# VHH binders against q8rxe9, part 32

Target 1, 356 residues: q8rxe9
Amino acid sequence: SVATDDTSPSVKKRVVSGVQPTGSVHLGNYLGAIKNWVALQDTYETLFIIVDHHAITLPYDTRQLGKATTDTAALYLACGIDVSKASVFVQSHVPAHVELMWLLCSSTPIGWLQKMIQFKEKSRKEGVENASVGLFTYPDLMTADILLYQSDFVPVGEDQKQHIELAREIAQRVNHLYGGKKWKKLGGRGGSLFKIPEPLIPQAGARVMSLTDGLSKMSKSAPSDQSRINLLDSKDLIVDKIKRCKTDSFAGLEFDNAERPECNNLLSIYQIVSGKKKEEVMEECKDMSWGTFKPLLADALIEHLSPIQARYQEIIAEPEYLDKILSEGADRAEELGAVTMRNMYQAMGYYQRRRY
Short names: E, the ipSAE of ESMFold2; O, the ipSAE of OpenDDE; V2, 0.75 times the mean of E and O plus 0.25 times the DockQ between their complexes.

## First folded at step 12 (VHH)

Design k5 (framework vhh_7pa5_2; at its last look DockQ between E and O 0.51; V2 from the best seeds 0.00; counts 0 for: pae O 2.4 > 2)
Fold by ESMFold2, look of step 12:
Parts: C-alpha cells; sequence; structure tokens
Structure k5 (fold): chain B 356 residues (1-356), chain A 124 residues (1-124)
C-alpha cells in the first residue's frame, strides 16, 4: 500500500504542431525552421497535425487536397519525423477537432474573432458578408487543435503568437465558465478543463535568402520558383537554379561582407549542407571564382537533399505503409483527445450516451 | 495584434492615377513579404503585386505590369501601390496582405492577414 506515488515517472511535456497540406517544402523552410521543429521529438511528446480542415478556409482545388495531404506527410517523414517518438496524422481523421471547435465557438465572443480578422467597421459589410464562416472561425479550430491534447507548448513563428494568446484566453474562459465547483456538481473531477498552452520558439535555424536577391528571405511568397530550392527539385533543376542565381563581380568569396549579400548567403548554404565549420569553408573557398564555386555548391546541395528525396520516394511508393502510419497516428490522437472531449461534454451539462 | 489599414482609394477617370497606402502594426513589418490583392465586383481575389521583406524584389501581375509600382518604407511600416494609367478593369476593392512567415510552417497558408480594403473606381 502507498500513501503517495513518489516513484511515478515524469510525463514528457507535449508539443503540438500544425502543418499546412501544401505538398511542398523549400530549403528555407527546412533549414530555417522544420529541421529544428522535428528535433523537438527528441525532448517532447510531439504531435504533428496535417491541418486539412484549415486548408479549405480559402478557395482550393478539391482534386488536389488529398494528394497534397499525403505528399506533405511524406515530406515531413522524410525530413526526420521518427514514428517511434512522434505521432503524425491528418486533422480530419480525428473528428474531435471539429466537435471541440463547435463547443469553443459557443463560448468565444465575436469581438475576439474580429481582432484576428482585421476588417474596419465600414468594410465589414463587404468583407464579412463575403468571407466564409470558416475563415472567420478558423482561430477556434486552431484552438481546438491545441487544447484537445492538453498541449503544454505550441511551436510557432512570431506572427502566430497572437493565435496562441487567443487559445490561452479561450482556455481560461472555458475553465472559468465550466470548470471547478460547477464541474464537480455535475459529477466531474473539478479544476481546469484545459491546460493553458505556451508558445514555443524553437532554436533559430539557418537564415536562408532568396537565390535572386540576397537581401530577401527565401519564401514561398515570392512568385518566382527560381528564387528558391525546393526539397524535391531534381538534380538538373538544382544545377540550373544555382547556375542562374544572382552573384556579384567581386574577386574571391567571403562571409559577412555587407556589400556581398549573395556571397554570404551561398557560402552559408554551402556550410550547412556540407556539414563544414565556417572557418573551414572560408579557407576552402576564399580564392574561388563563382564559376568554380557554383558547381561545388550544387553538388553539395544534391548530396544533402538526395537522402531526403530517396526517403520521400520510398514512402510514396508504398501507399499502404503511409496510410498505416497516418492511421496509427490518428488512433493515438483520438485516444488522447477522448478524455478531453468526455470532460468537456460533462462539464457543459450534456446527457451522455450510455453503453450496455 | 496584427493590423493592416488601407487608404488612398477613390474615383478617377480612365488614364488617371492613384496612390494606395497600407499602414501596418502589430508585427515586425520588415520581416515579411507584402502584397496587394484586389477583388472586382462578382469576382474572387486577384493577386496584383508582391514586394519582398527588404524591398529588393518586386513582382507584378501581367495585367498591371508597367502601370503599377509597389514600394515599402520599413522605417514607417507602410506599404504603397502607385497606380498609373488606370483602366475601368482596375475597378476593385484593393487589399493589403501580409505574407506568412518565410521559414515556419504552420496552420496558415500564404496570405494570413488582410486589411479591410480601399475602393478604387475607374469610370467615365
Amino acid sequence: as target 1 above (356 residues)
Amino acid sequence: QVQLVESGGGMVQPGGSLRLSCAASGFTFSDYYMSWVRRAPGKGPEWVSTISDSGGSTYYADSVKGRFTISRDNAKNTLYLQMNSLKPEDTALYYCAKGSDSYASGWHSEFDYWGQGTQVTVSS
């Protein structure tokens, strides 16, 4: 018999990440963020959610959503998600996300959502009337994605901190409205229905700049595909993009010269993908011309990306394997979320179905 | 809180000019690509122009190339669209749109924050 359980193992804190089903990842995404986000699986219990419900809040191609979803899953697995350490699953495969969203919407003041969609009162007659309800309410769906799993941390960039602040406010409001003594009176545990999540800024990754403008970040927002290396670009395309990328007319190569942003960027990429120290790269490359360096960089990129591409091809070649990974991830997620959903329905006073 | 407030719209005759402004707050303006998007009556959003975070790269839809100029002032957190040689087909509600974070993947797609828009009407 034990009066207290001092031998209970510590439970890892939980991280939940949302991933848009875009079907593509560029080098800036990978080196600047994804690599370090995937590495969180080594420290935390990690859930990677491919958020297909979020993808329909704006016009989209119905013929491509499923493929973009599976391609995205395969890309993230190829980037290093270890299914023995983390769960990866599709949002729509766990119905509790939308069930919880509805419950949260019933407690979310309209004014809080209006702050997230920034329309002036005059233009609101035009914008709100023409904007989908899904676009207006997606912050509640994101909140459901986070709170369903009693998440401790949510990896986000600076521009998404506002959404985590809203999730925290909604969680606090629901805990106040339905938790504590009120929940006990309905037969529940009492206390908080939700953990209050914290934003997590992973260790900063590499700063990777556009191939056409060394002063601008590599970005999907740039219309030109020449500005970026995509993880799935063919060997020939990588060579062509590096051959055509912007350079300068200076002699030799060097880091950290403000007049040479392209040189600094391309050397930094080379350093990272080759696995060399900065000092080693400086000594190796200082006397090179662009004509000598560009093939060296292209070869290093191809060598670095080939294992990722090979893993990706292996995964998509076996659809049953990928489906099994996603199905098992969804099963684990559904099991975790079931406790939260049962507690929410109880705390809100629902008559729950009885099983015999 | 991210806010984007467009201004400078109005009524103008064909061949005229307007300059649109977008005041940005609640985020580090200089870290993000910015775009102008327009919506004509009865149509969905149409991309018009994009400018990189530094301002070093600009991009235009074919329908406006040579007539419109996008610019930004990162010290004033302001995005601009100079619109010359305006045509009746340019009549639309013009929105300032913030690009998503360049590196992070997340719950949002490309245009995650929009302003309320400013009306541009080109008519005789």
Scores: ipSAE 0.617, ipTM 0.849, lowest interface PAE 1.4, mean pLDDT 87
Fold by OpenDDE, look of step 12:
Structure k5 (fold): chain B 356 residues (1-356), chain A 124 residues (1-124)
Amino acid sequence: as target 1 above (356 residues)
Amino acid sequence: QVQLVESGGGMVQPGGSLRLSCAASGFTFSDYYMSWVRRAPGKGPEWVSTISDSGGSTYYADSVKGRFTISRDNAKNTLYLQMNSLKPEDTALYYCAKGSDSYASGWHSEFDYWGQGTQVTVSS
């Protein structure tokens, strides 16, 4: 009895992540999240979506949305997203996102959305009457983004936990309402219409702190650009930002001193971008002055970011290449989503269009 | 569930003072930049002030600099805005806004959550 080791290639679980078209990424985002996403490509079937429909739920510049979309895509590719391993596409290029959203809206009690913190807050601010329906329903859109592709995992930050939970609840509800025997009676396969997505809590990426405050994380919300390194900063700008970064007056350099948060941050950054071990960095830098260390750090940053910048420029210089990548990504997304949509329409009792 | 609840708004005479509060829940408050944004009638949203996650850094719009003070109590999950020397042009709905700069998710704008707002009216 030859145990046919049915090594059927274990179908990779699917991970879906979305990014808004901001057009900029800083070092904290890169080291804290994007680098981890790149690693996920080897383990999971990864879909990366530029979620431009989400971008319009808040005030935005119509003149910049397109550029921000392409820049975001280019940056992700430049950071190591591999189109041979992952699908990258724009949300608005796949109509099924909105179609599914509509279907999901029909199954989402209004009370669930009213409980969403974002709506409560936005409605309060603009008055309930002035709050956009888009702002109210964007959690259903996010749910559609996730469920359309039968996602197993969704990398999320703490701020998105509520939305993932909502997505799970909606999925469960739809499965209950339309799935199982009901769906089978309508000619479907029966069972669950949606996988219940699980949050993927990223391994604690490196927390990069502000260049102007070692106790504060690096953030786009900081008004001063001097507080952060952007991935596309010029070499001169990197040098200048590092030169002007906040430092203390203590002699030598050391890790893990609570009284020296800036020192810890800058050494940590150096460690990460240089690829050195903590002990190596300690030994190398322990007796350095800030005047010696800052240029060293700047050089290391420039060296680390230069390939990313170069790749970004290559991609941006070939708009047809990027268009092709995004188109192919959208095609793949459409294929995946088509199955979900077909099942949903069937399960919900829609009259199916016959293609002749 | 993320919740931001503003309070402390009201009517005040020019030159008066108000203190706004924002009670935050449903997220790790101490991990996020927080901001105040205001919207005057017929105008778009205007950024007022931002405070870093630790509270170590504060930022102000030029229009409020020297008059407003942003602060936070991470132990109480509360954001504050002390508004002094109020002017009629400060009349607006004031919103508490959560920074979206989570390293873990790409679905972020500058602000991902807003409170319902508290009305501030400066009138003689």
Scores: ipSAE 0.066, ipTM 0.600, lowest interface PAE 2.3, mean pLDDT 89
ESMFold2 (binder alone), look of step 12: mean pLDDT 81; pTM 0.827
ESMFold2, look of step 13: ipSAE 0.482; ipTM 0.792
ESMFold2 (binder alone), look of step 13: mean pLDDT 81; pTM 0.826
OpenDDE, look of step 13: ipSAE 0.054; ipTM 0.587

Design k6 (framework vhh_enristomig; at its last look DockQ between E and O 0.03; V2 from the best seeds 0.00; counts 0 for: pae O 12.1 > 2, placed apart)
Fold by OpenDDE, look of step 12:
Structure k6 (fold): chain B 356 residues (1-356), chain A 123 residues (1-123)
Amino acid sequence: as target 1 above (356 residues)
Amino acid sequence: EVQLLESGGGEVQPGGSLRLSCAASGFTFSDYYISWYRQAPGKQREWVSIISDSGSTYYAESVKGRFTISRDNAKNTLYLQMSSLRAEDTAVYYCAKGSDSYASGWHSEFDYWGQGTLVTVKP
């Protein structure tokens, strides 16, 4: 009985993620997401999206959106995303995102969206009544982004966990409402319309906090640029920002002290950008003053970011190259999404267009 | 047959409080979004508040912080607790059933309405 080693090349599971083109990518986005994406490219089929439809759900500068989009794409590549391994594309270049969103909206109870923490937070500033429908339905768009490509895994930060859970619930609901025998009766294959995605949450330490508040995540929405390191910051600016960053008055440096969130943050950043082990960093820095450590951190950051900045400049200098990459990525995305959309329209009972 | 019956209306002084009820029958109450609307004399009917099947609530800005919508699924009853009442709150108040159990809460699509209960805020 010859054990036929069914070496059928194990079809790589699919990973989908994205970043909004809202300004410059900062160190938190890089270390918390993009850097991890690079590692996923060898294990998974990876799709990385510039999600520009998400960017318009809040006030934005129309004059800057295009540039922000291309910059974000360039930074993906500069950070190590390999187009031979991954697909990089812009959300608006694939109409199926919005089409699927519409279909999913029909199956999403409003109560589910009302519970979203991010909506509540974002709407507080403008008042709930003035919040846009786009902002309210934001999670459905994100769900479409994920489910369109039959994603197995979604790398997300902790702040997005609720949205991933929503996506899972919506997927289950749609499968229940339209999938299975119902879909088969309509001429479909039957079964599940969507895979249920699983979150990939980065390990502890990948969360980069604000330079001005160790209890707040580094964010583009923070009013002060001093609160964040942008990937394209000059060497001098990096030095200055680190020099001015918030620190405590305690002697020595230590990890994992709740009373020293800034210290923990800065050491964590140093650990990641230097490629050192936590224990090594502890031993190296335990007796340092802030005056000694800050320059060390700045140097490590500069060293880590310099290659990224150089590669970014190269990519931006060749706009045709970037356009080609994005076009090819969009083509691939369209191909994958077309199958999902066809199934959804069929399962939901739409009259199908016949192409003569 | 689906029925919605509002009660609890009356006259109240400015700054006063009133609690409205809407008794529902003829459908699975717990599965639907239910809304309060009001219509003042000479004005169009306006949305006041909505509660989802899961208990999520939303309010018009004009009543936010003053009105509280709630439901008792065991009693098939919708409530509207009104506080700090103003003259501009004078209206006939209606409860409305969502047309479906899913997204009807934000759609102007209600399939059943009550007869309404009058609230008059007079000094």
Scores: ipSAE 0.006, ipTM 0.216, lowest interface PAE 12.1, mean pLDDT 89
Fold by ESMFold2, look of step 12:
Structure k6 (fold): chain B 356 residues (1-356), chain A 123 residues (1-123)
Amino acid sequence: as target 1 above (356 residues)
Amino acid sequence: EVQLLESGGGEVQPGGSLRLSCAASGFTFSDYYISWYRQAPGKQREWVSIISDSGSTYYAESVKGRFTISRDNAKNTLYLQMSSLRAEDTAVYYCAKGSDSYASGWHSEFDYWGQGTLVTVKP
């Protein structure tokens, strides 16, 4: 068996990102995070995993999962994933994720999983156990997603920190149980079965605020769709949402006035989607009324989003092409994972199947 | 560890009032939308109310005018003041953290949930 790390000097550090198959993205998601995630492909070997197995750990619509999966893949490609630099694939297309998850579960102390607040919430309801085993064990599935590819870095937000630390602890435990001298005595190289992944905090993205409240961030959790621009909103809908968005009665437009949070937000959006420097925006807009600026902003949004939408439409119109991209991504991931799985089985002492 | 701990549930007569609390820890409370959901026995969870990171409030139609959501960012605590309670309000009430981050995406679309607190309005 081969060592668990890549000793080739020509191979870039590897980043693994999971992507929920939601099928939709709003401007705040895109400018605040996704744009910077896609940019990681310029520095790192990147794997973008559409995590359909994770999506089924809570109630879901069976009629929509497949469509949401392909729509999500198409949207991320449209946001700029370059298939010559990065792999995008569907988690369930690489069985090793679940296979490794089982092996990791067998080494994960039950108390570590019980600490996850999601499981505790479910187990106390009604006085009976009603949480699924999938909900209880999904942290090991996420760990498998990361460790299978010997990932160097995982992009992380605040919500993900505890899961990344758990993944690091599980990797350390498995390396202790089966690695080191034990692994070397079985013919292993490198001394450890798994790299210990590190969190990666990309440069902070833009903070985009609600169209109905300039002090609240743009969020899918807001009850009204008027509060957000979705990446796939039609031109007419973008115009309508901007026309109806909250503004103020001050003359002129300016950045950084605490009494004008909507003005600051809308100018900031304009700056970003137009690609202009802050000084250029101020010179262009400072004497405008809202009646002049709103059409300008809507047009800039439409111009910025139109290429993404056009690329998305091209991709979904060509299902064989999208399937080919996802299949090639899965093939690459399967090859990488096979090395890890062979080493893991060898280290755990399994009788290995002979290939004839 | 993200943690949400609800309290304040109990039995009440129709027309009565209760105040629920949700103590939050393990995240920057002031950066997030926080919500209340409820689940009656044998039914799906349903949304009740949400408060934005800036304090803007929104309510399900079934509770408008009767419930008031609020937050105290200094105490990392979410509240739900319930008034004019009815039998159909009987449920386990959950505090839920909105997940607006898209940084890694594995489960950032899922709300983190509290343990729940039972509210029983006598028939």
Scores: ipSAE 0.369, ipTM 0.726, lowest interface PAE 2.0, mean pLDDT 84
ESMFold2 (binder alone), look of step 12: mean pLDDT 81; pTM 0.818

## First folded at step 13 (VHH)

Design j1 (framework vhh_7pa5_2; at its last look DockQ between E and O 0.45; V2 from the best seeds 0.00; counts 0 for: pae E 2.9 > 2, grease 25.5 > 24.2)
Fold by ESMFold2, look of step 13:
Structure j1 (fold): chain B 356 residues (1-356), chain A 124 residues (1-124)
Amino acid sequence: as target 1 above (356 residues)
Amino acid sequence: QVQLVESGGGMVQPGGSLRLSCAASGFTFSDYYMSWVRRAPGKGPEWVSTISDSGGSTYYADSVKGRFTISRDNAKNTLYLQMNSLKPEDTALYYCAKGSDSYASGWYSEFDYWGQGTQVTVSS
């Protein structure tokens, strides 16, 4: 007997992403990473989690957390999250995250947490005596965020794969301790309790440089706001920032002259936000002065960002709509996680509540 | 794994000079803004200086401007802080700090990376 599965559509692999409730994004963030990060929804079943529980592992402003949470959700929706393709929800709206975290802690050797670089760095910042248990155990919370949904992939930068490796090790340990024949003897299906997640490094986006130094990356680490275009900058502010940005006194405009890093950067931004080919930009701009080009660039930036800004304002103006999106995302996440939680309790030998 | 190792601290008289170094590994050093942060006894952390990924832009806290110079050598993955005209209030544990990359935001991207620090003591 032959088997065919051409009548059975393939299920998409699942991606889980955490998003800190910060509320702001600059052009370098967006073009360099976030745009491609959001685009994963076109290939994968995607969960975007606003991780408000993670925000309390350090001192924070209690008056700002809720607003930062909703502002962040609105901004990522405005960046292109499509609720028909992806789920967006607030971590604390799905209690299973912390419930699973507690269960995983019983299987996590203390030495594994002590090795985490974020704990070492945060302990230095806060002073060792003031470091919270939440800071120490937050890697188990992140592991719960990932494993709860049987995630296949987790988007992460190259320098931060340590946390995904820990999540993989915890999953493997739990599968060994509680899975397989042990789980079958308790009435379960046997086999692995958790998929072993893999890091996913999204395709690198555009490298956008500072408006005040064409050799330096556009970065939130720069103290001056003049160095960056924020996604929500007003039209007037964009014009002012471009008017004041660093340029040079060379004639004409060109790409790839090492003595003209600002020229290369500003032409590259124009190329990207206008959607034109490099050769087309070169032909259009080669004989322009800075006085001619700067208004052209500002207009292209305003046109590119205007749809994002309009969408953000629509969402912020309609709090009930945003609440509905987040509530529906949380409901979907609760349904997905319920199976995982039931299996974990069974495999650990808990007496499970029966509902009639 | 990100590692930052500070060195060059020591004891110096008021008005003296020290040069701090920070050896970096486990990441592409030239892609990141770098900072010096200090922590005096009984005080919280205080930002001292920041340098852009290329070294083309430098920034200083008002308390150190004109006395301290931040620099970097991207070929050697090393950050420096030249401290001149030192005062007793500069006494602190000095940390080299890696800036956050926008590519790494989320539950894993808002966390700064610091070294163990190097002690600077300014006293007679």
Scores: ipSAE 0.427, ipTM 0.758, lowest interface PAE 2.9, mean pLDDT 85
Fold by OpenDDE, look of step 13:
Structure j1 (fold): chain B 356 residues (1-356), chain A 124 residues (1-124)
Amino acid sequence: as target 1 above (356 residues)
Amino acid sequence: QVQLVESGGGMVQPGGSLRLSCAASGFTFSDYYMSWVRRAPGKGPEWVSTISDSGGSTYYADSVKGRFTISRDNAKNTLYLQMNSLKPEDTALYYCAKGSDSYASGWYSEFDYWGQGTQVTVSS
């Protein structure tokens, strides 16, 4: 009985993720999320989308959107996203996102979106009337972003779970309405039009806390820049921020003391960026003063971030390179999405363009 | 399901005070920064104040600094805004907004959910 080594190269599952073009990434984002994305590239077929159509659903600076888009792309590449393993592209560069959104909108009951409205108005209609339709429908856009590429998995946090569920429901509904025998009767292959995406909950990355409050997480929502390390902070700025960061008056340094949250945070950051084990850091730093430790931490941060910063600068210095990367990513996305769109138009009974 | 329900709005005279509340549900309230945003008639949204997840850090727009105080009770899943020395220019629909900072999600926005709003009118 010759064990047929069915070495058929197991087709990698597809992962899709999207980020709005903010142009800024702080240490918490990097250590908590981006590193995980890099790891996903080896296991999955990964698509990373800069979702600029989402960015315009709220007030934004038109002068900054383009730069924010390129900066975001450059930063993710600098952080280790490998274009040989992943596709990186801008949402607006692939028209099929909006096309599919429209088709999905036709199959989405308004009641489903009403439950997910950013501005839920139960009793007073006064403010909701001024909300944009884009803000109301962006969950369908997100659904299109996911389903266009027949995604197997979508990395999500707690706050996005509802949107993933919506995407799943929409996919199921469309499959029911237009798929199967109905689609076959129209000359299609039949069956499911969309894969039902599954949430991928990455292992909890390191929770980095604010430099000004050890009980609060590092956040872009914090107006004070002093509260966070940005990946593109200068060496001097990093030194200054660490110098001014909140600390306690206790002697020595220690992990896991509830009364010393800043100490725990700073030690944790040091541990991660230095690549040392917790026990090693404890032994090294247990008798240090803040005056000794802060410079050490700053140096470690600088050393860790320097390669990222250098790579970022290289990418930004060569706009044509970045444009090429984004263009190739968009081409790949278009290729993948074209199949989905063809199927959808067929299944929904559109008159297809004849090419002569 | 994420829910944010604002209350406490009303009409007050200039120099008066109001306290807004926002009841949050459907997410781990204590893990997120929370904010107040307001929209005056004919104007875009204006950020008013932000409080960190633990409540240890607070931030204010210059226009309300010294007059407004943001606070939270994580045990009650409630956000507050104490508004003192109210001015006519403070007239707006006030929204409670949830911060979107999630390290696990690739979908980044500043705020990912807003409540229905509560109307604040400052008029003589």
Scores: ipSAE 0.027, ipTM 0.535, lowest interface PAE 2.8, mean pLDDT 89
ESMFold2 (binder alone), look of step 13: mean pLDDT 82; pTM 0.829

Design j2 (framework vhh_7pa5_2; at its last look DockQ between E and O 0.69; V2 from the best seeds 0.00; counts 0 for: pae E 2.4 > 2)
Fold by OpenDDE, look of step 13:
Structure j2 (fold): chain B 356 residues (1-356), chain A 124 residues (1-124)
Amino acid sequence: as target 1 above (356 residues)
Amino acid sequence: QVQLVESGGGMVQPGGSLRLSCAASGFTFSDYYMSWVRRAPGKGPEWVSTISDSGGSTYYADSVKGRFTISRDNAKNTLYLQMNSLKPEDTALYYCAKGSDSYASGWYSEFDHWGQGTQVTVSS
């Protein structure tokens, strides 16, 4: 009885992630998130969305949104997102996101969103009345972003857990309301309209700390640019930022000393960007002064970021190339989403357009 | 569930002082930058101040620099804003805002949660 190794090429599970167009990525984001995305491309079918519809729910500069969008795309590609493995596209380039959002809104109790409201109307209604409906409903948009593509997994942090749960609940509700026998009676295949997405908790990336405060994480929310290394910082700026970074007055350098958080942070950064083992870095740097180490760190950072910067510049210098990538990504997204939308319109009893 | 509840607002005369508080729950408070944002009538949101996760770094808008002080107590999951030398132009609904810096998530925004706000009115 020859065990037919039915190695049917296991259909890769689908992962969807989205980022708002910011145009800026710092070292913490890169080391903590983007590198993980790159790794996911080999295991999963990955869709990376620039979610520009989300960006407009808060005050933004209309003059910068387009550039921020292209810069974000270019940066992700420069960081190693491979268009041969992943689809990269802009949310607004795929109308189905908003279409599905509308359909999902019809099935989402207001009470579910009220629990997630950034502006919870508990006691004083006055300020919440001025909040945009977009801000109120953006969780449904996020849900649409996820469910449109029948996502198996969604990378999430702690801050997005609630939204993923909402997406799951909405998916379940819609499946219940319109799926199964009801859908079959309308001429559909029946069964579930949506996969129930699962959270994907990435391996804890490196937590990079602020250059100005070793006890604070590197953050885009920090107004001071001196507190962070941006991926597109010039060599001179990197050198200057590292030169001016906060350090202590202790002799030598050491890891894992609570009294020396800056030292630990800078050594950790050096370790990661140099690709060295912790023990190697310890041995190399243990007797160094800050005057010796800071230039070393700066050089290592420059060396690590230079390929990314170079690739970024190449991409930006060829706008047609980036446009093509985004267009192809959008086409793929539309293709995937079209099936979902067809099913939804059918299941919900819409009169379907006949194409003659 | 992330909750942010502001308190401490009220009516004060020009030159007066108020201390706002924001009680946070439903997330690891000490891991996130926190901010105050305000909205005056007929105006868009204006950033006021930000404090780092550990509290070691503080930032202020130019309009409030030298008058306002942001602080936090991570043990109590509470954010504060001490407002001194208040001016009529400081009249606004003040919101506590949670930073969205998550290195594990692809869903990046500047702020991911806001409280309901507390009204500050500066009037003679």
Scores: ipSAE 0.128, ipTM 0.625, lowest interface PAE 2.1, mean pLDDT 89
Fold by ESMFold2, look of step 13:
Structure j2 (fold): chain B 356 residues (1-356), chain A 124 residues (1-124)
Amino acid sequence: as target 1 above (356 residues)
Amino acid sequence: QVQLVESGGGMVQPGGSLRLSCAASGFTFSDYYMSWVRRAPGKGPEWVSTISDSGGSTYYADSVKGRFTISRDNAKNTLYLQMNSLKPEDTALYYCAKGSDSYASGWYSEFDHWGQGTQVTVSS
């Protein structure tokens, strides 16, 4: 092991984010969360991991995974990830994720996983018999994604906090089993093997509602594509979706009227994508008909999304550039993770291979 | 911990009715779209119905349209499926599924949490 003494005055805390390789992002995802996640790169050392191993824990189309992976990476880069500040890489390009997962599984009580994966007293034989080991153990893989990089924070929604709580418990257990005196006997420094991660609830983003129901959030779970604006929708499609979106029969436009959820939603979107203050939007729009406002909103959306779409097209058009970004991100991640893996193997008493 | 518990299944004759329930806990139920998915013997999952987070929008597969009604009670954290005019082809294990569109980053896919299912059997 090579000792380092970094006297740098500022070390940034590290944020690790997992990103499913879905290949698509709608306006609600972007304004409600992704924009703020990308902004974390300005404060923290940030890793964005395209989690292709997680995508195979349920049935999927083998013909589409690779393209969905590259499309997702390109789209997140187009959303503003700066590779000089953050690393973007594919989970499977860094083998240490699964190496650490295996080591963590050996220390994870089976009952902790059972609590996570929806096992109930009424478990059906056919459901349990046909469930993949990957589905059962994915919480350890997620824990490995987090702990490998000695992560300080993990951005999650409230419904995902339980996975961070499990990662914390596993880290504490491993620190207890292999840290302290045992770690020191094997040449380790300090008392803990893993940093204990904390959940990070990012600053709340914009609330963007469905184009067909102003009381329902915009969601890919809605079967109708008319309900959402996707970041990569063409200008003609944006115009058509806005033309057909649900409105009301009231005169004028206003914010914050509970009887007018569609009006509030569409004005809020306009405010955000135009960059105008709420008062400015009210003065501009209050006396408009829907026929006047809809073209205004569509134009603002097109103008806001065009730079993202242009950046995406640049990236997709040059596969070697994207491959280089992902490869360099993976190389940096491998360097970071190698320290953790050496310490873990040493603490567990493994005979370590010499590299000649 | 996110939990989804289905109930209300059973055996019925063709033309009969059943009402399925799904009790949800461990997440803010009213923030998420919810779905019913079914799995017939020897078949893969088949989407049945989806309801928006507010309950204002409902969607149905063609095979059940007009016969099934999805609903939710956000005060009781419960999802329902009223199934009328049941056919032998409706025989399946019925699952309650939570949408994953929470705006946060995620290690999960679209239907990231499923219940254990409740069996519906339509036979003479």
Scores: ipSAE 0.481, ipTM 0.796, lowest interface PAE 2.4, mean pLDDT 85
ESMFold2 (binder alone), look of step 13: mean pLDDT 83; pTM 0.842

